# VH-VL binders against Gas vesicle protein F (gvpF), part 2

Target 1, 213 residues: Gas vesicle protein F (gvpF), of Haloferax mediterranei (q02231)
Amino acid sequence: MSDNLYTYGVIEQEDIELEIDGVAGAERVYTVDYRTLSAVVSDIDTTDPERTDEDVQVHNTVLQHVLEYDGGRTVVPMSFGMAFKNGRTLKGVMRGARRALRSALNDIEGTVELGVKIITSSEGGVSHDAIRADIGDRLSELSINETENDLFSDRLVVNKSYLVARDRRDDFDAAIDTIEEEYGDELTVQYTGPWAPYNFVDIHIGADQQRGR

## First folded at step 1 (VH-VL)

Design a08 (framework fv_alirocumab)
Fold by ESMFold2-Fast, scan of step 1:
Structure a08 (fold): chain C 213 residues (1-213), chain A 122 residues (1-122), chain B 113 residues (1-113)
Amino acid sequence: as target 1 above (213 residues)
Amino acid sequence: EVQLVESGGGLVQPGGSLRLSCAASGFTFNKYAMNWVRQAPGKGLDWVSTISGSGGYTNYADSVKGRFIISRDSSKHTLYLQMNSLRAEDTAVYYCARTYYDFWSGKGMDVWGRGTLVTVSS
Amino acid sequence: DIVMTQSPDSLAVSLGERATINCKSSQSVLYSSNNKNYLGWYQQKPGQPPNLLIYWASTRESGVPDRFSGSGSGTDFTLTISSLQAEDVAVYYCQQYYSTPRTFGQGTKLEIK
């Protein structure tokens, strides 16, 4: 019996081995090759790891480390919970998804995903439409693509994901800092990332894939 | 091991200044908003200030606005609180605490330091 | 600002018996879209920093014994300790993290009878 392979994402073929914390108590993250692709994996003792908030955070942290490691690379992220019995099974899944994985890697090459949520203070009376337009224009000019997430709270003015070229990331970070300083106490800015570009890849791998971090 | 360690507390006269530090280790510092929370002797928890993960956004309790300045140094993995124009009512143990940056999925302040005592007295 | 009010201020309970602490927010801390209450409970023992027990009103933090449970929604919340143990002697605080500024209740001191 071999340990199962938990899979975080897929990259262009490259040999990577990191001694970092992984899902389900794993202490190693490494790559398994299939032709021009490499899956980013950890050894775990089950094919059905428990979905805890802690391990979801670890999954995302592993993807961020791989994304930024040694100058960075393009990463196609997978949803939490993908584990395979062995390397042969994993390579079979990569074979079946090869065209979709190649297409996704090409589409997101040299980019990262940045999340921006902006909430008004509970006492704020600023025009939400004006804020949305101002901030939207500033950030859109610095991004390749964007997607709107649900405004599920009356206080939530902006909830967007941006696809940003790596060489524009410092400009994007500076724009966020400027927005935070100019609006001050009127707004709370929740700026997240860099993420592997999850919201900008159209990949379905595995029967129970769900939308989520 | 995830740790937060405060330092810089001490005795200071009213009107004086003091700078607190909070050294972070064992986690990706810039993925967390950082908080200062104080507790006066025998009293409850009182939020003082928050700084965003990027460092660009800060927020303060009304009682300390204009007197306290929160800042962070990502290269040193350290959070600071510059306290000016100190008053007797600022006497408290000051804790630093982290909050995961994703507000919508975050769970509040899950890791706290041990605290550093600030006494404002003549 | 959201004001958090706890009751009682102090509580004495016999070992093995149930302890109940209440917390009320001046405004709802529930997001309708994700149906989550942005409310946490902290335990503070003498001379120690606060320790997160419960988040999202009812989810226990990793390592917290299952005798601790949280319930409630919107503005009214309860922390329950089903069978009090000696190590549970502490001050308990509720906290909302729905709105800035983050606010704590005044605390409830739990003691053994």
Scores: ipSAE 0.000, ipTM 0.436, lowest interface PAE 15.1, mean pLDDT 84

Design a09 (framework fv_alirocumab)
Fold by ESMFold2-Fast, scan of step 1:
Structure a09 (fold): chain C 213 residues (1-213), chain A 121 residues (1-121), chain B 113 residues (1-113)
Amino acid sequence: as target 1 above (213 residues)
Amino acid sequence: EVQLVESGGGLVQPGGSLRLSCAASGFTFNKYAMNWVRQAPGKGLDWVSTISGSGGYTNYADSVKGRFIISRDSSKHTLYLQMNSLRAEDTAVYYCAKDRWYYGSGAFDYWGRGTLVTVSS
Amino acid sequence: DIVMTQSPDSLAVSLGERATINCKSSQSVLYSSNNKNYLGWYQQKPGQPPNLLIYWASTRESGVPDRFSGSGSGTDFTLTISSLQAEDVAVYYCQQYYSTPRTFGQGTKLEIK
């Protein structure tokens, strides 16, 4: 019987219940309140769910659904694997992290994370620096912040996450469209999201309790 | 009612340091990018630095990169400019200016009255 | 950097007459995907901070009198004051916010003839 709470993220207090697939075979995603906060959770059979590629994808999909559901909201995402033995334990963790969670919600309020990977038709070369600078300048001006991810291929010119205001999302989408049109077949743009701002929030709720105080 | 009040200006010797403050009120401070814009006596407007609402993004004019540091304290609703290695060409009235758009960058809809920084021996 | 150039450097206009100030950018500030020109106009009176008059090249800021209008697209922009009033004596600046660094024109001083 599911008695543990897998936690995907934290939002401003709101009552949400979705009949969607969750981590570890869960079939429901819902909220657990703690004062002005709500944790987004699923019932699971363990506090240590197996990290599978499938469940990592499910975790991210749940966060996307919550981020966009019914007009959207600010979501502080949790890393995969956050699970608590019961509601009291979860609320205790939220109590201890309340100030950090409030600050994170405020910092990312009205924003989304957008992923941009740019792959060129050639491997290496001087033109890659020029393309990187051009695209970097355009996208940086439309974003609040950015983080560089690993370049694991010689063809991968850009691998960045951008923190973008929801009000600038249409402008950012338009910039991607313009870049695709102007460069044509010279590059492939892999544009992903919106994600809850995972790369722009450093929250380790429950870390002390998981490690042992 | 939006208000921006600068302070911290004064006379400083070349190579010295000075910290400017801008106290903000009347808007949701942590949701708007904030800027420093300077104006040398009798000259035009010159953008100095920007900081995003969260503080996670900063940018600087080439003339001040490595010398100036922009920061903000959301709990105090205050913007700062730490000015190091000051030069005579940094002499100007320094304005605090608010970006017009929520979490975006753009035109500046509100400005403070400015604080004068004079770099001279 | 995008260089903003205004003309003329100074302008004298009689009360009630039309004043026209031009601004040219060294590259386009029109973002084709959203069809917006990232261009603003500011008014600065002696001893005062600048006031935003116009953004998106032609959108008047709240509280700005109807006699102020902005026009243009791409690289060429105009601020027009249809009927000059005494309180309009000021230095006017254009600003691009298309790319970082954000840059201002050198200013146009408007005086009564």
Scores: ipSAE 0.000, ipTM 0.424, lowest interface PAE 17.1, mean pLDDT 84

Design a10 (framework fv_alirocumab)
Fold by ESMFold2-Fast, scan of step 1:
Structure a10 (fold): chain C 213 residues (1-213), chain A 123 residues (1-123), chain B 113 residues (1-113)
Amino acid sequence: as target 1 above (213 residues)
Amino acid sequence: EVQLVESGGGLVQPGGSLRLSCAASGFTFNKYAMNWVRQAPGKGLDWVSTISGSGGYTNYADSVKGRFIISRDSSKHTLYLQMNSLRAEDTAVYYCARSLRFLEWSGYYFDYWGRGTLVTVSS
Amino acid sequence: DIVMTQSPDSLAVSLGERATINCKSSQSVLYSSNNKNYLGWYQQKPGQPPNLLIYWASTRESGVPDRFSGSGSGTDFTLTISSLQAEDVAVYYCQQYYSTPRTFGQGTKLEIK
């Protein structure tokens, strides 16, 4: 049958074509333009791809590649599973969501999301509050915004996502290195990203699809 | 030649902590996802954790979530597993394993394995 | 979680004869859009780490002898050794990589009779 367009996210208009693995066995990621916007897409055989853990991981990996490719760009990520029958349908959805997409791109422009988990070698205690304050202060000074994630263990002293300006990322990386050096074996740092800013975008692509009909 | 060499295993008491390392050589380290797979004495293979090439994606088996942390250092070509709150059932040989090559992809089949390092959790 | 079940638990086969090991998944590991089965087979000899034999259910890893072959689709898979040799004595594991967590079968121990 005809190829459908799986959509990973939206960027400022730019021509990108990558020969990388995509969702549903796709082997190419490319852009479809609508005015000042470009959707990041792959050709797939269905508009209802099965949500597998593998394909969710592929979705995130594609977004990470686009975020970092050729010096980087701002990416508004879409939730897994957005697929459209053809380019006309996709452009119609982008037209309906254009203002919301422009607003989201402006809000997160030049930023990335970084994840930080810190585990201590000891169970709970007064020193954990001191560690939390010290590390929290250092990282907060290098970020635009932050959000707390669940502390699912007494040894987990920090579990946060940070919104960091792209030009401050080297400083943030250096701060993580310094923390690892200074605390040594007292702490284990799990430092992840960069991610497209999932925790800092409140856009629901597709929800506005019916308003333009 | 691809080589993966684990270290850091040993005897530890329940509730204790241990950090495993895996030194990688013979390939472009940051282009491959890395994994920990364990095997209890006389038992089968049990996947523990995965980390993408960039470190941007991690995943854990439910049995170790909240206790184990996987990490990597691209400059040292080394994979780590920090094991906290160890239990008797964590006793196993821990293997370092490489996943299918994509640019930082993770989660597929394991094409190269280290020789393993034994972790024994007992009194 | 996808549960992988192998049959038999142990198998004794004479040198030069065919050995057949089965693997069943609790749900399909075939992704219909790309027609790939997310299934691999590993060989583990005593005191050694596992070694990849087959991936995508039927693709033989480089360096693996042609007497090893994989077949099947969806939920039912088979590893076949067409003419057993002494060095093939090992435990064999199937593994799915369709869904997290990645799970292995319990293993099939292959011995010579």
Scores: ipSAE 0.000, ipTM 0.429, lowest interface PAE 16.3, mean pLDDT 83

Design a11 (framework fv_alirocumab)
Fold by ESMFold2-Fast, scan of step 1:
Structure a11 (fold): chain C 213 residues (1-213), chain A 123 residues (1-123), chain B 113 residues (1-113)
Amino acid sequence: as target 1 above (213 residues)
Amino acid sequence: EVQLVESGGGLVQPGGSLRLSCAASGFTFNKYAMNWVRQAPGKGLDWVSTISGSGGYTNYADSVKGRFIISRDSSKHTLYLQMNSLRAEDTAVYYCARDKRGYSGYDYWFDPWGRGTLVTVSS
Amino acid sequence: DIVMTQSPDSLAVSLGERATINCKSSQSVLYSSNNKNYLGWYQQKPGQPPNLLIYWASTRESGVPDRFSGSGSGTDFTLTISSLQAEDVAVYYCQQYYSTPRTFGQGTKLEIK
């Protein structure tokens, strides 16, 4: 048998072990230390796990659990699919990216990512432009930053990620509820998170291929 | 581990009231929409009510509008269903179910479900 | 409201044989731009809550045996059990989540012959 290390993200050095579902059927999530940093990992049988919708959600769920576990912490997320053959290789990658990882941890400290998708229930309904303007303005005022995701459907009128300060989450949650109340059945609101701020971290770690394609 | 545990069911006369509770654990309660789904004896599944994560939005099946009130208490991690003016047709097992919301793709199915609590409306 | 209709209401299948359950929606649950069918399947054993089997019409939930498969698109969907086992005796429900209110089929009762 051969166990490789699947890596979800990086945190400030801390010893964590969770008996939760991980990528590729892993049932344990734990930390591997490198000086002031810890990588969040699972043991898996391959360095090239298949990218399935299910495992992408598991990856994000692990990051969410780590983000909120025992009072919470700052998590620098890694893209799906980062796996290393052993701890020495992983620590080597962390060594090379140490400055970038430290900078990212500092930049996102005290924030979370929240996802908002708005789908219309009818073809006509309320104007899509009016919905985008109204909802966009309300949520933008409550966030530090935002990123637009692809509108891959004509029924999908909003698909955004928001970077929100942890102490502003109650205001953001209230705004989502108000939007749901005002629009009723004309819209379906999918409000997700908190997530580690994947869309707001630009980290190139060794063989990381996020921008090369 | 994620768990949903219902309570509060029982026998009640037509026109009476009951309050159901659903205790949630193992996840960030206030980030998920929660639902009540019922099943009459020997019949299929029937959606009853939905409440948004922070409780600002609620929706109801036409058959229960004006009689049932869904609510939640985030500090207690508990979902409620206040059932008023109960009718024989409300007899069912009532399930608490969480809306699945994922970071990738769209999740509108129910996962997980509680074990259910039986409400019997009869004289 | 989108009406979900299952067929048959009940069927009996011998152990090791294929079971096929059909589900039809009154309107399409395919969202053309993301190419996803907003349809799921649940299994309910006597005295138990429903258990998710399939979502997005054909994606199997983690832990569900590979003998279960979902297929179809638009308005016509099928749940297939390739080799029936005794533990598969249950009522099966399809569900659409394309529009509110979310609706279920009436259920198909699967029994051993």
Scores: ipSAE 0.000, ipTM 0.420, lowest interface PAE 15.2, mean pLDDT 83

Design a12 (framework fv_alirocumab)
Fold by ESMFold2-Fast, scan of step 1:
Structure a12 (fold): chain C 213 residues (1-213), chain A 124 residues (1-124), chain B 113 residues (1-113)
Amino acid sequence: as target 1 above (213 residues)
Amino acid sequence: EVQLVESGGGLVQPGGSLRLSCAASGFTFNKYAMNWVRQAPGKGLDWVSTISGSGGYTNYADSVKGRFIISRDSSKHTLYLQMNSLRAEDTAVYYCAKGGYDYVWGSYKPFDYWGRGTLVTVSS
Amino acid sequence: DIVMTQSPDSLAVSLGERATINCKSSQSVLYSSNNKNYLGWYQQKPGQPPNLLIYWASTRESGVPDRFSGSGSGTDFTLTISSLQAEDVAVYYCQQYYSTPRTFGQGTKLEIK
C-alpha cells in the first residue's frame, strides 16, 4: 500500500478515525489537518481510482457517516475521484482553496441535503405538471434552497435536491409523509438523505487545484 | 440481527375481523417500509399491503382495498394489519416483510427479511 | 400493472446438473436514472418463509452460494443454478419492485430427478 490520500470531503478541524469501508478497498477513514480545516481521507494505492457504481456509493456513505458521527458536523463534500500522492500535496491544495472551503463551510452550516424523486406508478391521464407544482410548492417552503436534477424516464416527474436546515428536517419529513399519504397509488416517493450538501457547494478541488492553481 | 415475529393469526368466521401484529427488531424500524405478503395453502406469494417508514404512505392489493388497514407503531417497533369483512379467499399464511424504499441506501429494495408467518383460516 | 410470468411451472433436474428458470415482465423494469433492473428472485423451501436470493437482477444477497446467478435486462430474466444440490429443492419466485403494486411470478417448483 502507498500513502496516496483519497479525499471525500472537508470539515472544520477535528480528529476522526473510523473503521469503515472506503473507496478502492480501503478499510479506514480518518482526518488530515491543515490549520482550521481537516480533510476526510482514506489510504489508497493510486491517485486515479476507477469510478465504479460501488465505489461512488461507498464515497457517499462515508460522507453520510462523517456528517452524522458523534452528534454531527458540517461537511463540504468533494466529488468522487480526488486523490493526492501524499499529505503535503493535500495540504498544499487545501491552502490554495482555504478561503473557498471556509466560505462553503459557513454557507452550509447546520444544513443537510435531502433528495426527492417522484415516480408515477402508472400512466393514466395524470398531470405531471400539476404534481410538480403541488409538490414543489410544499417542499420549497420548507427548504433554504433547491436544485432540479435530470428527468431520465417518462415515469420520473420530480427529481430535486433540497438544502434543509437540520432543525427543519422533521417538518420536511412530515411534508413527505403527507404527500405520500395524499397521492397514494398515483406515485412512489424516493426520499433520500441526509447527505452532505453536495449539490449546494461550488468547490472545484481537481487537477488544477491539486497542482496549486 | 434483523428479526420479524408475526402473531394474531387464528380461526375466524366469514365476515369477521382479525388483527395481525409483527414485532420488529435489529434495525431502525421507522426508516424502512414494511409489508404484508400472504400465501394461500399450496399457492404462490401474493402481496397484500405496504406502509412507508413514516406511516404516511400506504398501498393495498385490489383484493383487500376497503377491508384491510395497515398501520405501524414506531414506539413499539410493531407493524399491524387490521383485517375486516374476512372472506374464505383470505385464508393464508400472512408474512411480515421488510422492504421498499431504503432511505439509507437511497433506493428501493426487494423484501430482504421475512418473518415465519402466521396462519389465518376463515372458517366455513 | 406489471404482470410477471415464469416458465416452466415445474422443473426436475438431476443432482449436479444446471437448472434454469425464466421470468418475463409485461413491461420493462429497467430504471433509466441508475441503469438497474428492479427484479429479484426468492427461494421458498417447504414450511419456510421465502428468502431473497438475487436483487438488481444479478446481485447475490449476502450468504447466497455462488452457484446461484441471475441475468437478463428489461423484460426477460433468468435464474440459473449451475450445479444443483439437494438443499436447493424449493419453489422459486421472481418479483418486480420497479413500480407499485409489487408483483410476483406464479412460482417454479424445482425437484430432483
Scores: ipSAE 0.000, ipTM 0.426, lowest interface PAE 17.1, mean pLDDT 83

Design b08 (framework fv_belrestotug)
Fold by ESMFold2-Fast, scan of step 1:
Structure b08 (fold): chain C 213 residues (1-213), chain A 124 residues (1-124), chain B 108 residues (1-108)
Amino acid sequence: as target 1 above (213 residues)
Amino acid sequence: QVQLVQSGAEVKKPGASVKVSCKASGYTFTKYYMHWVRQAPGQGLEWMGVINPSGGYTSYAQKFQGRVTLTRDTSTSTVYMELSSLRSEDTAVYYCARDKYYYGSGSYYPFDYWGQGTTVTVSS
Amino acid sequence: EIVLTQSPGTLSLSPGERATLSCRASQSVSSRYLAWYQQKPGQAPRLLIYGASSRATGIPDRFSGSGSGTDFTLTISRLEPEDFAVYYCQQYGSSPWTFGGGTKVEIK
């Protein structure tokens, strides 16, 4: 019954329809077109979906699926919680943000975001500074850009996001595998992605900016 | 050591459903996709579908869409394949097999480890 | 979907002979996405070759793969008794994942 549109992200105009789990119990992800752009959406019962850990993971999984589906595409991700009353409202928002959205799509074209966390075990007595230098150098050579995330644990020695060209992902994955093999049980590597480039795009769509984040 | 251990053989009547499990060990469960492949007696390998254990994302072969459901339990590192509305033609050995977490069309990751297989017999 | 056609269906040879198995794709497949598997009766398939030409860990050097585009080949340079089995090619570059119909290598 509801025509409220939860918005995950924006892509170049393309017709996509997927029978997958979405935010707030949605069971379908599809596109709403405006000119050369398409918003990736689900139908939901409210414009204020509750921010739960489960639904944040669903939001990220939908974006990852769209990013990889049928050979892949460039995706400008939106923050969790962007919902609009109807298609007219969403198209109006896209109209107002058209230039910013086009710029963002161009800036991140052909790239993905990869997450790397390195956690030390209490065994082996490895040097945190040596680990950061070694792993940092290896992964920086394979990326376009990088950013540091918060170190929320004394065992967490690396927490970074990397912007990587799609055609270099195989090399990046191979480097991670080599690091895991060389360090063994001394380190736990948490390697995630590909993600739409959250840390490398700064864009909000809509007059409803207070609900976005 | 990487191991994929499947549940035991099943005998079902036409129209029933079967649920086969595949328990993974020896690697990070969420880093690898899990595929399901079946093989009818004396026939070749037929791909059924895949699940991303991290997000629960699934993709199914068109022939099985609507009849197959793939699920996972991250707490037990187990993937499940449920096939409904069974016919005699569904008599086969069903395999799980892992593929590395997909990074688009540049993947170099074949099915490097397979479960031992689960025989499902559908007879009247 | 990409259809893989294997030939011959059965290859009858003696130990010590060379086996050459063909896999043809209905459309171009990057060599990086082609694998070969060996299956013995009552067993799960075993990965032999991936990326058209790379041997999997523990696979003897008598097994080699080659090819590009739509035409791929598995060669066993000198058949050992344990090599008599069914062989399948696979493309893993696009959904749906597809397998060839298999080639049975049997003793003459």
Scores: ipSAE 0.005, ipTM 0.438, lowest interface PAE 13.4, mean pLDDT 84

